# VH-VL binders against b1a7s3r263to410, part 38

Target 1, 148 residues: b1a7s3r263to410
Amino acid sequence: VTIVYDTMHYSTQKMAHEIAEGIMAEGYDVEMFFLHEDERSEIVKSILDSKAIAIGAPTINDEPYPSIGDLMYYLKGLRFERTGIKRKAVTFGSMGGKGGTPASLGKDLGEYGFDVVDTCEVYYVPDEEENKACFKLGQKLVEEAKKI
Key: E = the ipSAE of ESMFold2; O = the ipSAE of OpenDDE; V2 = 0.75 times the mean of E and O plus 0.25 times the DockQ between their complexes.

## First folded at step 14 (VH-VL; framework fv_ponezumab)

Design k7 (at its last look DockQ between E and O 0.59; V2 from the best seeds 0.00; counts 0 for: pae E 5.2 > 2)
Fold by ESMFold2, look of step 14:
Structure k7 (fold): chain C 148 residues (1-148), chain A 117 residues (1-117), chain B 112 residues (1-112)
Amino acid sequence: as target 1 above (148 residues)
Amino acid sequence: QVQLVQSGAEVKKPGASVKVSCKASGYKFTYYYIHWVRQAPGQGLEWMGRIHPTGGRTKYAERLQDRVTMTRDTSTSTVYMELSSLRSEDTAVYYCARTFGSYFDYWGQGTTVTVSS
Amino acid sequence: DVVMTQSPLSLPVTLGQPASISCKSSESLVYSDGNTYLNWFQQRPGQSPRRLIYWVSELDSGVPDRFSGSGSGTDFTLKISRVEAEDVGVYYCMQGTKWPRTFGQGTRLEIK
């Protein structure tokens, strides 16, 4: 399973790692990518080799964080709907205002050929219950991916 | 507080290997990449590679990729860098550093590796 | 690889006077998110490098305000408005936009 995220102040990073813990609790390996620390070609290769992905970004001015938008544009160009595999996906993110990044990313991934099974959004910093929700999101992603 | 503590100085002969350790403390070890950077005497800094402690995924500088290996032990919060087939030009101070995004926020104290006949 | 070129490589400065260090990159350092990932590091004699500036002009915590950074695209400058004795050392620019990350050759700052 491939987890890709970007973050400004650690909130989305915390969510990504809680999702990873949920996946690993189900006995599956995770590849973690921080968008600025990793090359796009490596990320795309991991996505192509995966049946399930998680993509996260914070919301800035009611828009997805700019660097994740660049990845999404690249994924659009790869025409995943034509690969013959309907990969499972979840989206996640933190917000400091109106929010909506996970839903927006999910809509885009669906148009790109992914089966988006759930989303998770938190306000500012995830609390204990929101950490549990991210953990469960990871578990749900694996459960859905097993159906392929 | 965040701290990176490296193993001690090494003296090696040409053709040998060296393995330098970097012990992390004061933060969630698995959350952050660790990079290795070296500095030859009187020279500048050269990036060698990085490792993500979750899963151990690595990326190496192309000039070194056939000779460098980075590993980690999550139980001890330690990253290792091994450089094989040592040459005299590998004489340098080797640093580990934690990164967030594109910048190095915490550095180890450095490990001097000397390669001499 | 992105080549980072610093000038001068040696910079003797009278105490209390300004200093200026140039860093030029072989490629634009503007990343796809619109940010420019140009960093400046200071290495005092016998010590590990210390970050001074990130994102071209943002001072790291604990860095005196006599340090400043500027520039865009491929041309960048580190300035010290009044050099103090503690500023002796080697200064490096570093780009974090492209892989591999690369450093300038360093500028050795000394008090005359």
Scores: ipSAE 0.198, ipTM 0.682, lowest interface PAE 5.2, mean pLDDT 83
Fold by OpenDDE, look of step 14:
Structure k7 (fold): chain C 148 residues (1-148), chain A 117 residues (1-117), chain B 112 residues (1-112)
Amino acid sequence: as target 1 above (148 residues)
Amino acid sequence: QVQLVQSGAEVKKPGASVKVSCKASGYKFTYYYIHWVRQAPGQGLEWMGRIHPTGGRTKYAERLQDRVTMTRDTSTSTVYMELSSLRSEDTAVYYCARTFGSYFDYWGQGTTVTVSS
Amino acid sequence: DVVMTQSPLSLPVTLGQPASISCKSSESLVYSDGNTYLNWFQQRPGQSPRRLIYWVSELDSGVPDRFSGSGSGTDFTLKISRVEAEDVGVYYCMQGTKWPRTFGQGTRLEIK
């Protein structure tokens, strides 16, 4: 499973980690990528080798965090629908206002050939319940991936 | 309390290898990258590379890529940095540092590595 | 590689007086997300580096407010409004926007 995220105030980062914990709790390996630390080529390679992905970013100016746009644009061109498998995907992100990034990312991923199974969005810093929700999101992703 | 505790000082001969450890505690080990930065005597800071404990993915400075290997042991929350084919110019204090989102927020105490004939 | 250039390299300061350190990057440090990943570190004698400032101007917790960071693009400044004895050490700027991560040469702050 590949997790890719960016973060502005570390909330989306927290979400990513909880998702990862959920996945790992099910006994599956996770490759986590932070866009500030990792290269697009490595991320894409990991995605291609994964049956499931989680992509997250915060919302800024009512749009997904700009850095994630680069990745999404690249993914668009890879034509995942032609890879022979329909990868499972979840999207997540934090917001300080209107939000909408998880939905936006999910829409795009759907168009790219992914099966978006669920999303998670939190307002500012995720609380305990929201962290649990993210954890469960990871578990759900694994459950769906097993169907492939 | 977040802590990065590094292994003790090393004295090596040219051509040898050194492996420095960085034990993390006080936080979720798999949540943060560990970077390595070194400082030659009286000199500035040089970034060497980083590893993510989750998956063990690494990125190295180009000039050290052929000699440096970073690994991790999740069971002990420890990251290792091995530098081979040591040279005198590798004499330095080596630091591990935690980073994720906000870079380099915690540092180890440093490990002095001396390379001499 | 992004070259970080600090000035001055040596900074003798009288106690209680202000200090200013310049850091210039060879290219813009604005990341794709719009943030500028410029950090300032303090290294006291015999100690590990300590981060003071991130994102150009954000103070780390526990850092006295007499420290401040400013700048944009390629020009950055660390200021100390009133230098204290504990401020003695070497200060480094670091860019976290491009790979490899790179540091300035360091500025040694000393008390006159």
Scores: ipSAE 0.417, ipTM 0.837, lowest interface PAE 1.7, mean pLDDT 93
ESMFold2 (binder alone), look of step 14: mean pLDDT 91; pTM 0.880

## First folded at step 15 (VH-VL; framework fv_ponezumab)

Design m1 (at its last look DockQ between E and O 0.73; V2 from the best seeds 0.00; counts 0 for: pae E 5.2 > 2)
Fold by OpenDDE, look of step 15:
Structure m1 (fold): chain C 148 residues (1-148), chain A 117 residues (1-117), chain B 112 residues (1-112)
Amino acid sequence: as target 1 above (148 residues)
Amino acid sequence: QVQLVQSGAEVKKPGASVKVSCKASGYTFTWYYIHWVRQAPGQGLEWMGRIHPSGGRTKYAERLQDRVTMTRDTSTSTVYMELSSLRSEDTAVYYCARTFGSYFDYWGQGTTVTVSS
Amino acid sequence: DVVMTQSPLSLPVTLGQPASISCKSSESLVYSDGNTYLNWFQQRPGQSPRRLIYWVSELDSGVPDRFSGSGSGTDFTLKISRVEAEDVGVYYCMQGTHWPRTFGQGTRLEIK
């Protein structure tokens, strides 16, 4: 499973970690990417090798973090719908206002040929219940991925 | 509490290799990058590279990419930095450091590596 | 590589007096997300580096409010309002915006 995220105040990072824990609890391996630290080529390679992905980014100016847009645009061009595998996906992110990034990312991934199974969005720093929700999101992703 | 505990001091001859370990504890090992930074005696800090434990992905400083290898053992929560073809100029204290995002938030105690004939 | 240039390299200070360290980057440290990933580290004698400041001006937890960071783009400053004996050591700026990560030369703060 590939987890890709960007983060501003590291709330989205925390979400990514909880999602990862959920995935790991189900006995699946996770490779985690942070857009500020990793190259797009490495991320894409991992996604291509994964049956399931989690993509997360915070909302800024009522839009997804710009860096995630770069990745999404690249993914669009790869035509995943032609790979013969309908990968499972979840999206997640933090917000300080109206939010909407997880839904936006989910919509795009759906158009790219992914099966978006669920989303998770939190306001600022995730609390204990929201962390649990992220954990469960990871588990759900794995459960769906097993169907492939 | 987060801790990074490094292996002990090393004395090597020129041309030899050294492998320094950094054992992490107090957090989920696989979710945070580990960077290596060295400091020659009386000199500043030099970034050497980093590894992400979840996939073992590495990024090295260009000056060292031909001689440095970073690896991880997830079962022991340990990162390794191996430097080959050692030179006197490689004499330094070597630090591992965890990054939270892009921020160095925890450091190992350092490992002194001395290269001398 | 982004060159980080600190000044001064040696900073003798009288106890209780203020101190200021400059850090200049050869390129803008503003990242695509709008943040500026400039860090300050303190290294006391015989110790590992310790993060003091991130994002130019954000103090790390446990750091005394005597420390402050400022700047933008390519020019940054670390200030100590009242130097204490425990402040003796070498201070480094570091950029986390570009690859490879790079440090300033370090500024050695000593008590006169």
Scores: ipSAE 0.909, ipTM 0.956, lowest interface PAE 0.5, mean pLDDT 96
Fold by ESMFold2, look of step 15:
Structure m1 (fold): chain C 148 residues (1-148), chain A 117 residues (1-117), chain B 112 residues (1-112)
Amino acid sequence: as target 1 above (148 residues)
Amino acid sequence: QVQLVQSGAEVKKPGASVKVSCKASGYTFTWYYIHWVRQAPGQGLEWMGRIHPSGGRTKYAERLQDRVTMTRDTSTSTVYMELSSLRSEDTAVYYCARTFGSYFDYWGQGTTVTVSS
Amino acid sequence: DVVMTQSPLSLPVTLGQPASISCKSSESLVYSDGNTYLNWFQQRPGQSPRRLIYWVSELDSGVPDRFSGSGSGTDFTLKISRVEAEDVGVYYCMQGTHWPRTFGQGTRLEIK
């Protein structure tokens, strides 16, 4: 499983870690990418080799950060439906205003050939219940991926 | 509690290699990058490269890429940095550091490598 | 490589007085995600570096609030409102926006 994120004030990174905990609790391996630290080509290669992905970004001014948008644009051009695998996906993120970034990312991933299973969005910093939701999101992702 | 514990000091001759270890504890090893940074005597800090323990992905400073190799052992939660073809200019304290959000939040204690004839 | 230039390189200060350290980068440190990856570290004598500030102005856990960071783009400042004896050491800025990551030359803070 491939987790890709960008972050504001570490909130989205915290969510990514909780999702990873849920995935690993189900016995699935996780490869984590931080958009700032990793080259896009390495991220895309990992996505191509994965049956399940999680993509997360925070929201600023009710819009996704530009770096995650660059990745999404690249994924659009790759035509994932041509790979013959209906990859499972979840989206997640933090917000400071209207929100809706995980849902928007999920809609885009669906258009790109992914089966988007669920989303998780929090206001600013995840609370205890939201951490539990992110953990469950990871569990659900691998549960759905095993159905492939 | 997060800890990065490095191997002990090394004395090497020019042309030899050194391999420094960095053992991590107190967190999930495979979730965080480990960077290596060195500091020559009386000088500032120089970034050498980094490795992500999940998958072993590496990126090296261009000046060092033909001499540096970083590896990890997930069973022991340990990262290794090997520097070959040592020169006297490689005499330095070598640090490993964990990244959180691209900023180093925890550092190892440092490993002194001395290269002399 | 992005050059990080600190000034001053040596900063003798009187105990209880403010201190200010400048860091200038040769390129903008604003990344495509909107964040500015500018970090400040303190290295006390005989110790490894310690993170003080990340994302220009965010204090790390356990860092006294007499430390503050500011700046944007290419110009950044670390301030200590009242210098204490324990603040002796070398201070580094570091940029995490561009590869390779690069550090300033360091500013040695000493009590007069």
Scores: ipSAE 0.211, ipTM 0.704, lowest interface PAE 5.2, mean pLDDT 83
ESMFold2 (binder alone), look of step 15: mean pLDDT 91; pTM 0.864

Design m2 (at its last look DockQ between E and O 0.90; V2 from the best seeds 0.00; counts 0 for: pae E 3.0 > 2)
Fold by ESMFold2, look of step 15:
Structure m2 (fold): chain C 148 residues (1-148), chain A 117 residues (1-117), chain B 112 residues (1-112)
Amino acid sequence: as target 1 above (148 residues)
Amino acid sequence: QVQLVQSGAEVKKPGASVKVSCKASGYTFTYYYIHWVRQAPGQGLEWMGRIHPSGGRTKYAERLQDRVTMTRDTSTSTVYMELSSLRSEDTAVYYCARTFGSYFDYWGQGTTVTVSS
Amino acid sequence: DVVMTQSPLSLPVTLGQPASISCKSSESLVYSDGNTYLNWFQQRPGQSPRRLIYWVSELDSGVPDRFSGSGSGTDFTLKISRVEAEDVGVYYCMQYTHWPRTFGQGTRLEIK
């Protein structure tokens, strides 16, 4: 399973770690990518080799993070809908105001050929219950991916 | 408690290779990048490269990429940095360091590598 | 590569007096996410580097509040309001907005 995130206040990375815990609790490995650190080509290669992905970014000024847009544009161009495999996806993120980035990313991924299973969005820093929700999101992603 | 423990000092001849280990503990090894940074005597810090243990993917400083190899062993939570074709200018203290987000939050104690004829 | 220039390179300071270290980058350090990825490190004699400040001005855990960071764009400053004997060492700025990460030359702080 491939987890890709960007983060402004590190809350999104904490969510990514909890999702990874849920995936690993089901016996599956995770490859984690940070958009600030990793190149798009490496991320896309991992996505192509995976049946399931998790993509996360925070919302800045009530708009999606600009850096995630480059990845999403690249994914659009690859025409995943043509591969014959409906890869599973979840989206996640943190917000400081209105939010909505996980839902927007989910809609785009669906158009690109992914089966978006669920989303998770938290206000600023995840609390204990939100951490549990992220853990369960990872478990759910694996459960859905096994159906492929 | 997060801890990075490096292997001991090494003395090498020009043309040889050195492999330095960095053992991680106190956190989930596969969630965080490990970087290598070196410091020649009386000089500043030079970033060498990094590895992410979750897939073993690496990225190296351009001027070193033909000589450096970084690997990891997830069963022992250990990262390795190997530098080949050693030269006298490779004499330095070599550090491993973890990042959280984009900043270094924990450093190993350093490994002195001396290259002399 | 982005060049990080520190000034001064050597800083003798009287105990209890303030100290100020400048760091200037050859390119803006504001990343596409709006953050400025500029860190300050302290390296005491014989020790590995210790992180002090990230994101220009945020103190790391356990760092005394006599340390502060400021700046924007290409110009950054580390200040110590009252220098203590334990502050002796070399101070580095580092950027990671741009590939690859680069460090300043270091500023050696000594007690007069």
Scores: ipSAE 0.396, ipTM 0.745, lowest interface PAE 3.0, mean pLDDT 84
Fold by OpenDDE, look of step 15:
Structure m2 (fold): chain C 148 residues (1-148), chain A 117 residues (1-117), chain B 112 residues (1-112)
Amino acid sequence: as target 1 above (148 residues)
Amino acid sequence: QVQLVQSGAEVKKPGASVKVSCKASGYTFTYYYIHWVRQAPGQGLEWMGRIHPSGGRTKYAERLQDRVTMTRDTSTSTVYMELSSLRSEDTAVYYCARTFGSYFDYWGQGTTVTVSS
Amino acid sequence: DVVMTQSPLSLPVTLGQPASISCKSSESLVYSDGNTYLNWFQQRPGQSPRRLIYWVSELDSGVPDRFSGSGSGTDFTLKISRVEAEDVGVYYCMQYTHWPRTFGQGTRLEIK
């Protein structure tokens, strides 16, 4: 499973970790990418090799973090709908206001040929219940991926 | 508590290789990058590269790219840094460090590597 | 590579007096997200580096509030309002906006 995220105040990163915990609890490996640290080519390679992905980014100025837009635009061009498999996906992110990034990313991934199974969004730093929700999101992703 | 424990001091001849280990504990090993930074005697800090344990992805400083290899063992939560074709100028204290996001938050105690004839 | 230039390289200070260290980058450290990824590290004699400040001005946990960071773009400053004996060591700025990550030369703070 590939997890890709960007983060501003590291709340989205924390969400990514909880999602990873859920995935790993189900006995699956996770390869985790942080857009500030990793190359797009490496991320894309991992996604191509994955049946399931989790993509997360914070909301800034009522839009997804710009860096994730770069990745999404690239993914759009790869035409995943033509790869022969419908990969499972979840989206996640933190926000300090209106939010909407997970839904936006989910919509795009759906258009790219992914099966978006669920989303998770938190206001600022995730609390204990929100962390549990992220954990469950990871589990759900794996359960859906098993169907492929 | 987060800890990075490095292997002991090394003495090597020029042309040899050295492999330093960094064992992580107190956190989920595969979630955080490990960077390597070295410091020659009386000199400043030099970034060598980093590895992400979840996939073993590496990024190296260009100056060391041909001589440095970073690896990880997820079963032991250990990262390794191997430097080959050692030179006298490679004499330094070598540090591993964890990053949360992009910033360093925990450091190993350092490993002294001495390269001498 | 982004060159980080510190000044001064040697900083003798009287106990109780303030200290200031400059760090200049050859390129802007403002990242695409609008943040500036600049760290300050302290390295006491015989110890590993310790992070003091991240994001130019954010004080790390456990760091005394007599330390402060400021700056923007390419010019940054670390200040110590009242130098104490435990502050002796070498201070490094580090940028982590660009690849490769790079450090300043270090500033050695000592007590007069």
Scores: ipSAE 0.904, ipTM 0.953, lowest interface PAE 0.5, mean pLDDT 96
ESMFold2 (binder alone), look of step 15: mean pLDDT 89; pTM 0.807

Design m3 (at its last look DockQ between E and O 0.77; V2 from the best seeds 0.00; counts 0 for: pae E 3.5 > 2)
Fold by ESMFold2, look of step 15:
Structure m3 (fold): chain C 148 residues (1-148), chain A 117 residues (1-117), chain B 112 residues (1-112)
Amino acid sequence: as target 1 above (148 residues)
Amino acid sequence: QVQLVQSGAEVKKPGASVKVSCKASGYTFTYYYIHWVRQAPGQGLEWMGRIHPSGGRTKYAERLQDRVTMTRDTSTSTVYMELSSLRSEDTAVYYCARTFGSYFDYWGQGTTVTVSS
Amino acid sequence: DVVMTQSPLSLPVTLGQPASISCKSSESLVYSDGNTYLNWFQQRPGQSPRRLIYRVSELDSGVPDRFSGSGSGTDFTLKISRVEAEDVGVYYCMQGTHWPRTFGQGTRLEIK
């Protein structure tokens, strides 16, 4: 499972870690990418080799996706409906204002050929219940991916 | 408690290789990048490269890329840095460091490598 | 490579007085995600570096509140409001926005 995220105040990274815990609790490996540290080509290669992905990014006062937009544009061009596999996906993120980034990412991924299973958005930092929800999101992603 | 424990000091001759280990504990090893930074005597800090344990993917400083190799062993939560074709200017203290969001939050104790003939 | 320039390189201070260290980068440290990846490290004599401040102004856990960071773009400052004997050491700024990651030359803080 491939997890890709961008973060501003550690919140989205913490969500990514909790999702990874949920995936690993089901006995599956996670390959984790932080957009600031990794090249798009390595991320795309991992996605192509994966049956499930999690994509996260923060929202700041309705500002656009920080560095995730280049990745999303590239995924649009790959025409995943042609691969014969409908990969499972979740989206997640933190907000400091209106929010809506996870829903927007999920809508785009659906158009690109992914089966978006669920989405999760938190205000600023996740509380303990939201951490548990992220853990369960990881478990759900694996359960859905096993049906492929 | 997050801890990075490095292997002991090394003395090497020019042209040899050195392999320094960095064992991680107190956190999930595969979630965080490990970077290597060195400090020559009386000098500042120089970034050498980094590895992410979850896939083993690496990125090296261009000046060192022909001589440095970083690997990891997820079963022992250990990262290795190997520097080949050693020369006297490679004499330094070598540190491993973990990143949190591209910020170095924990450092190993350092490994002194001395290259002399 | 992004050049990080610290000033001064040597900083003798009187105990209890303030200290200020400048760090300038040759390029903006604002990344496309809106974060500014500037860190400050302290290296006490005989020890490994220790993070003091991350993301320009965020104080690391266990660091005394007499330390503070500020700045934006290419100009950054580390301040110690009241220098104590334990503050002796070398202070480095480091940028994490550009590859390769680069450090300032270090500022040696000494008690005079």
Scores: ipSAE 0.376, ipTM 0.760, lowest interface PAE 3.5, mean pLDDT 84
Fold by OpenDDE, look of step 15:
Structure m3 (fold): chain C 148 residues (1-148), chain A 117 residues (1-117), chain B 112 residues (1-112)
Amino acid sequence: as target 1 above (148 residues)
Amino acid sequence: QVQLVQSGAEVKKPGASVKVSCKASGYTFTYYYIHWVRQAPGQGLEWMGRIHPSGGRTKYAERLQDRVTMTRDTSTSTVYMELSSLRSEDTAVYYCARTFGSYFDYWGQGTTVTVSS
Amino acid sequence: DVVMTQSPLSLPVTLGQPASISCKSSESLVYSDGNTYLNWFQQRPGQSPRRLIYRVSELDSGVPDRFSGSGSGTDFTLKISRVEAEDVGVYYCMQGTHWPRTFGQGTRLEIK
């Protein structure tokens, strides 16, 4: 499973970790990418090799983080619907206002040929219940991926 | 508590290789990048490269790219930095450091590597 | 590579007096997300580096508030309002915006 995220105040990163915990609890490996640290080519390679992905970014100025937009635009061009498999996906992110990034990313991934199974969004720093929700999101992703 | 514990001091001859270990504990090993930074005696800090333990992805400083290899063992939560074709200029204290996001938040205690004839 | 230039390289200070260290980058450290990834580290004698400040001005947990960071773009400053004996060591700025990551030369703070 590939997890890709960007983060502003590291809340989205925390979400990514909880999602990873859920995935790993189900006995699956996770490869985690942080957009500030990793190259797009490496991320895309991992996504291509994965049956399931989790993509997360915070909301800034009522839009997804710019860096995630770059990745999404690239993914659009890869035509995943032509790869022969419908990969499972979840989206996640933190917000300081209206939010909307997970839904936006989910919509795009759906158009790119992914099966978006669920989303998770938190206001600022995730609390204990929100962390549990992220954990469950990871589990759900794996359960859906098993169907492929 | 987060800890990075490095292997002990090394003394090597020119042309040899050295492999320094960095054992992580107190957190989930595969969630955070490990960077390597070295410091020659009386000199500043030099970034060498980094590895992400979840996939073993590496990024190296261009100056060291041909001589440095970073690896990880997830079963032991250990990262390794191997430097080959050692030179006297490679004499330094070598540090591993964890990053939270892009920020170095925890450091190992350092490993002294001495290269001398 | 982004060159980080610190000044001064040697900083003798009287106890209780303020100190200031400059760090200049050869390129803007503003990242695409709008953040500026400039860090300050302290290295006491015989110890590993310790992070003091991240993103120009954010103080790390446990760091005394007598430390402060400021700046933008390519010019940054670390200030110590009242130098204490425990502040002796070498201070480094580091940029985390560009690859490869790069450090300043370091500024050695000593007590007069």
Scores: ipSAE 0.916, ipTM 0.957, lowest interface PAE 0.5, mean pLDDT 96
ESMFold2 (binder alone), look of step 15: mean pLDDT 91; pTM 0.871

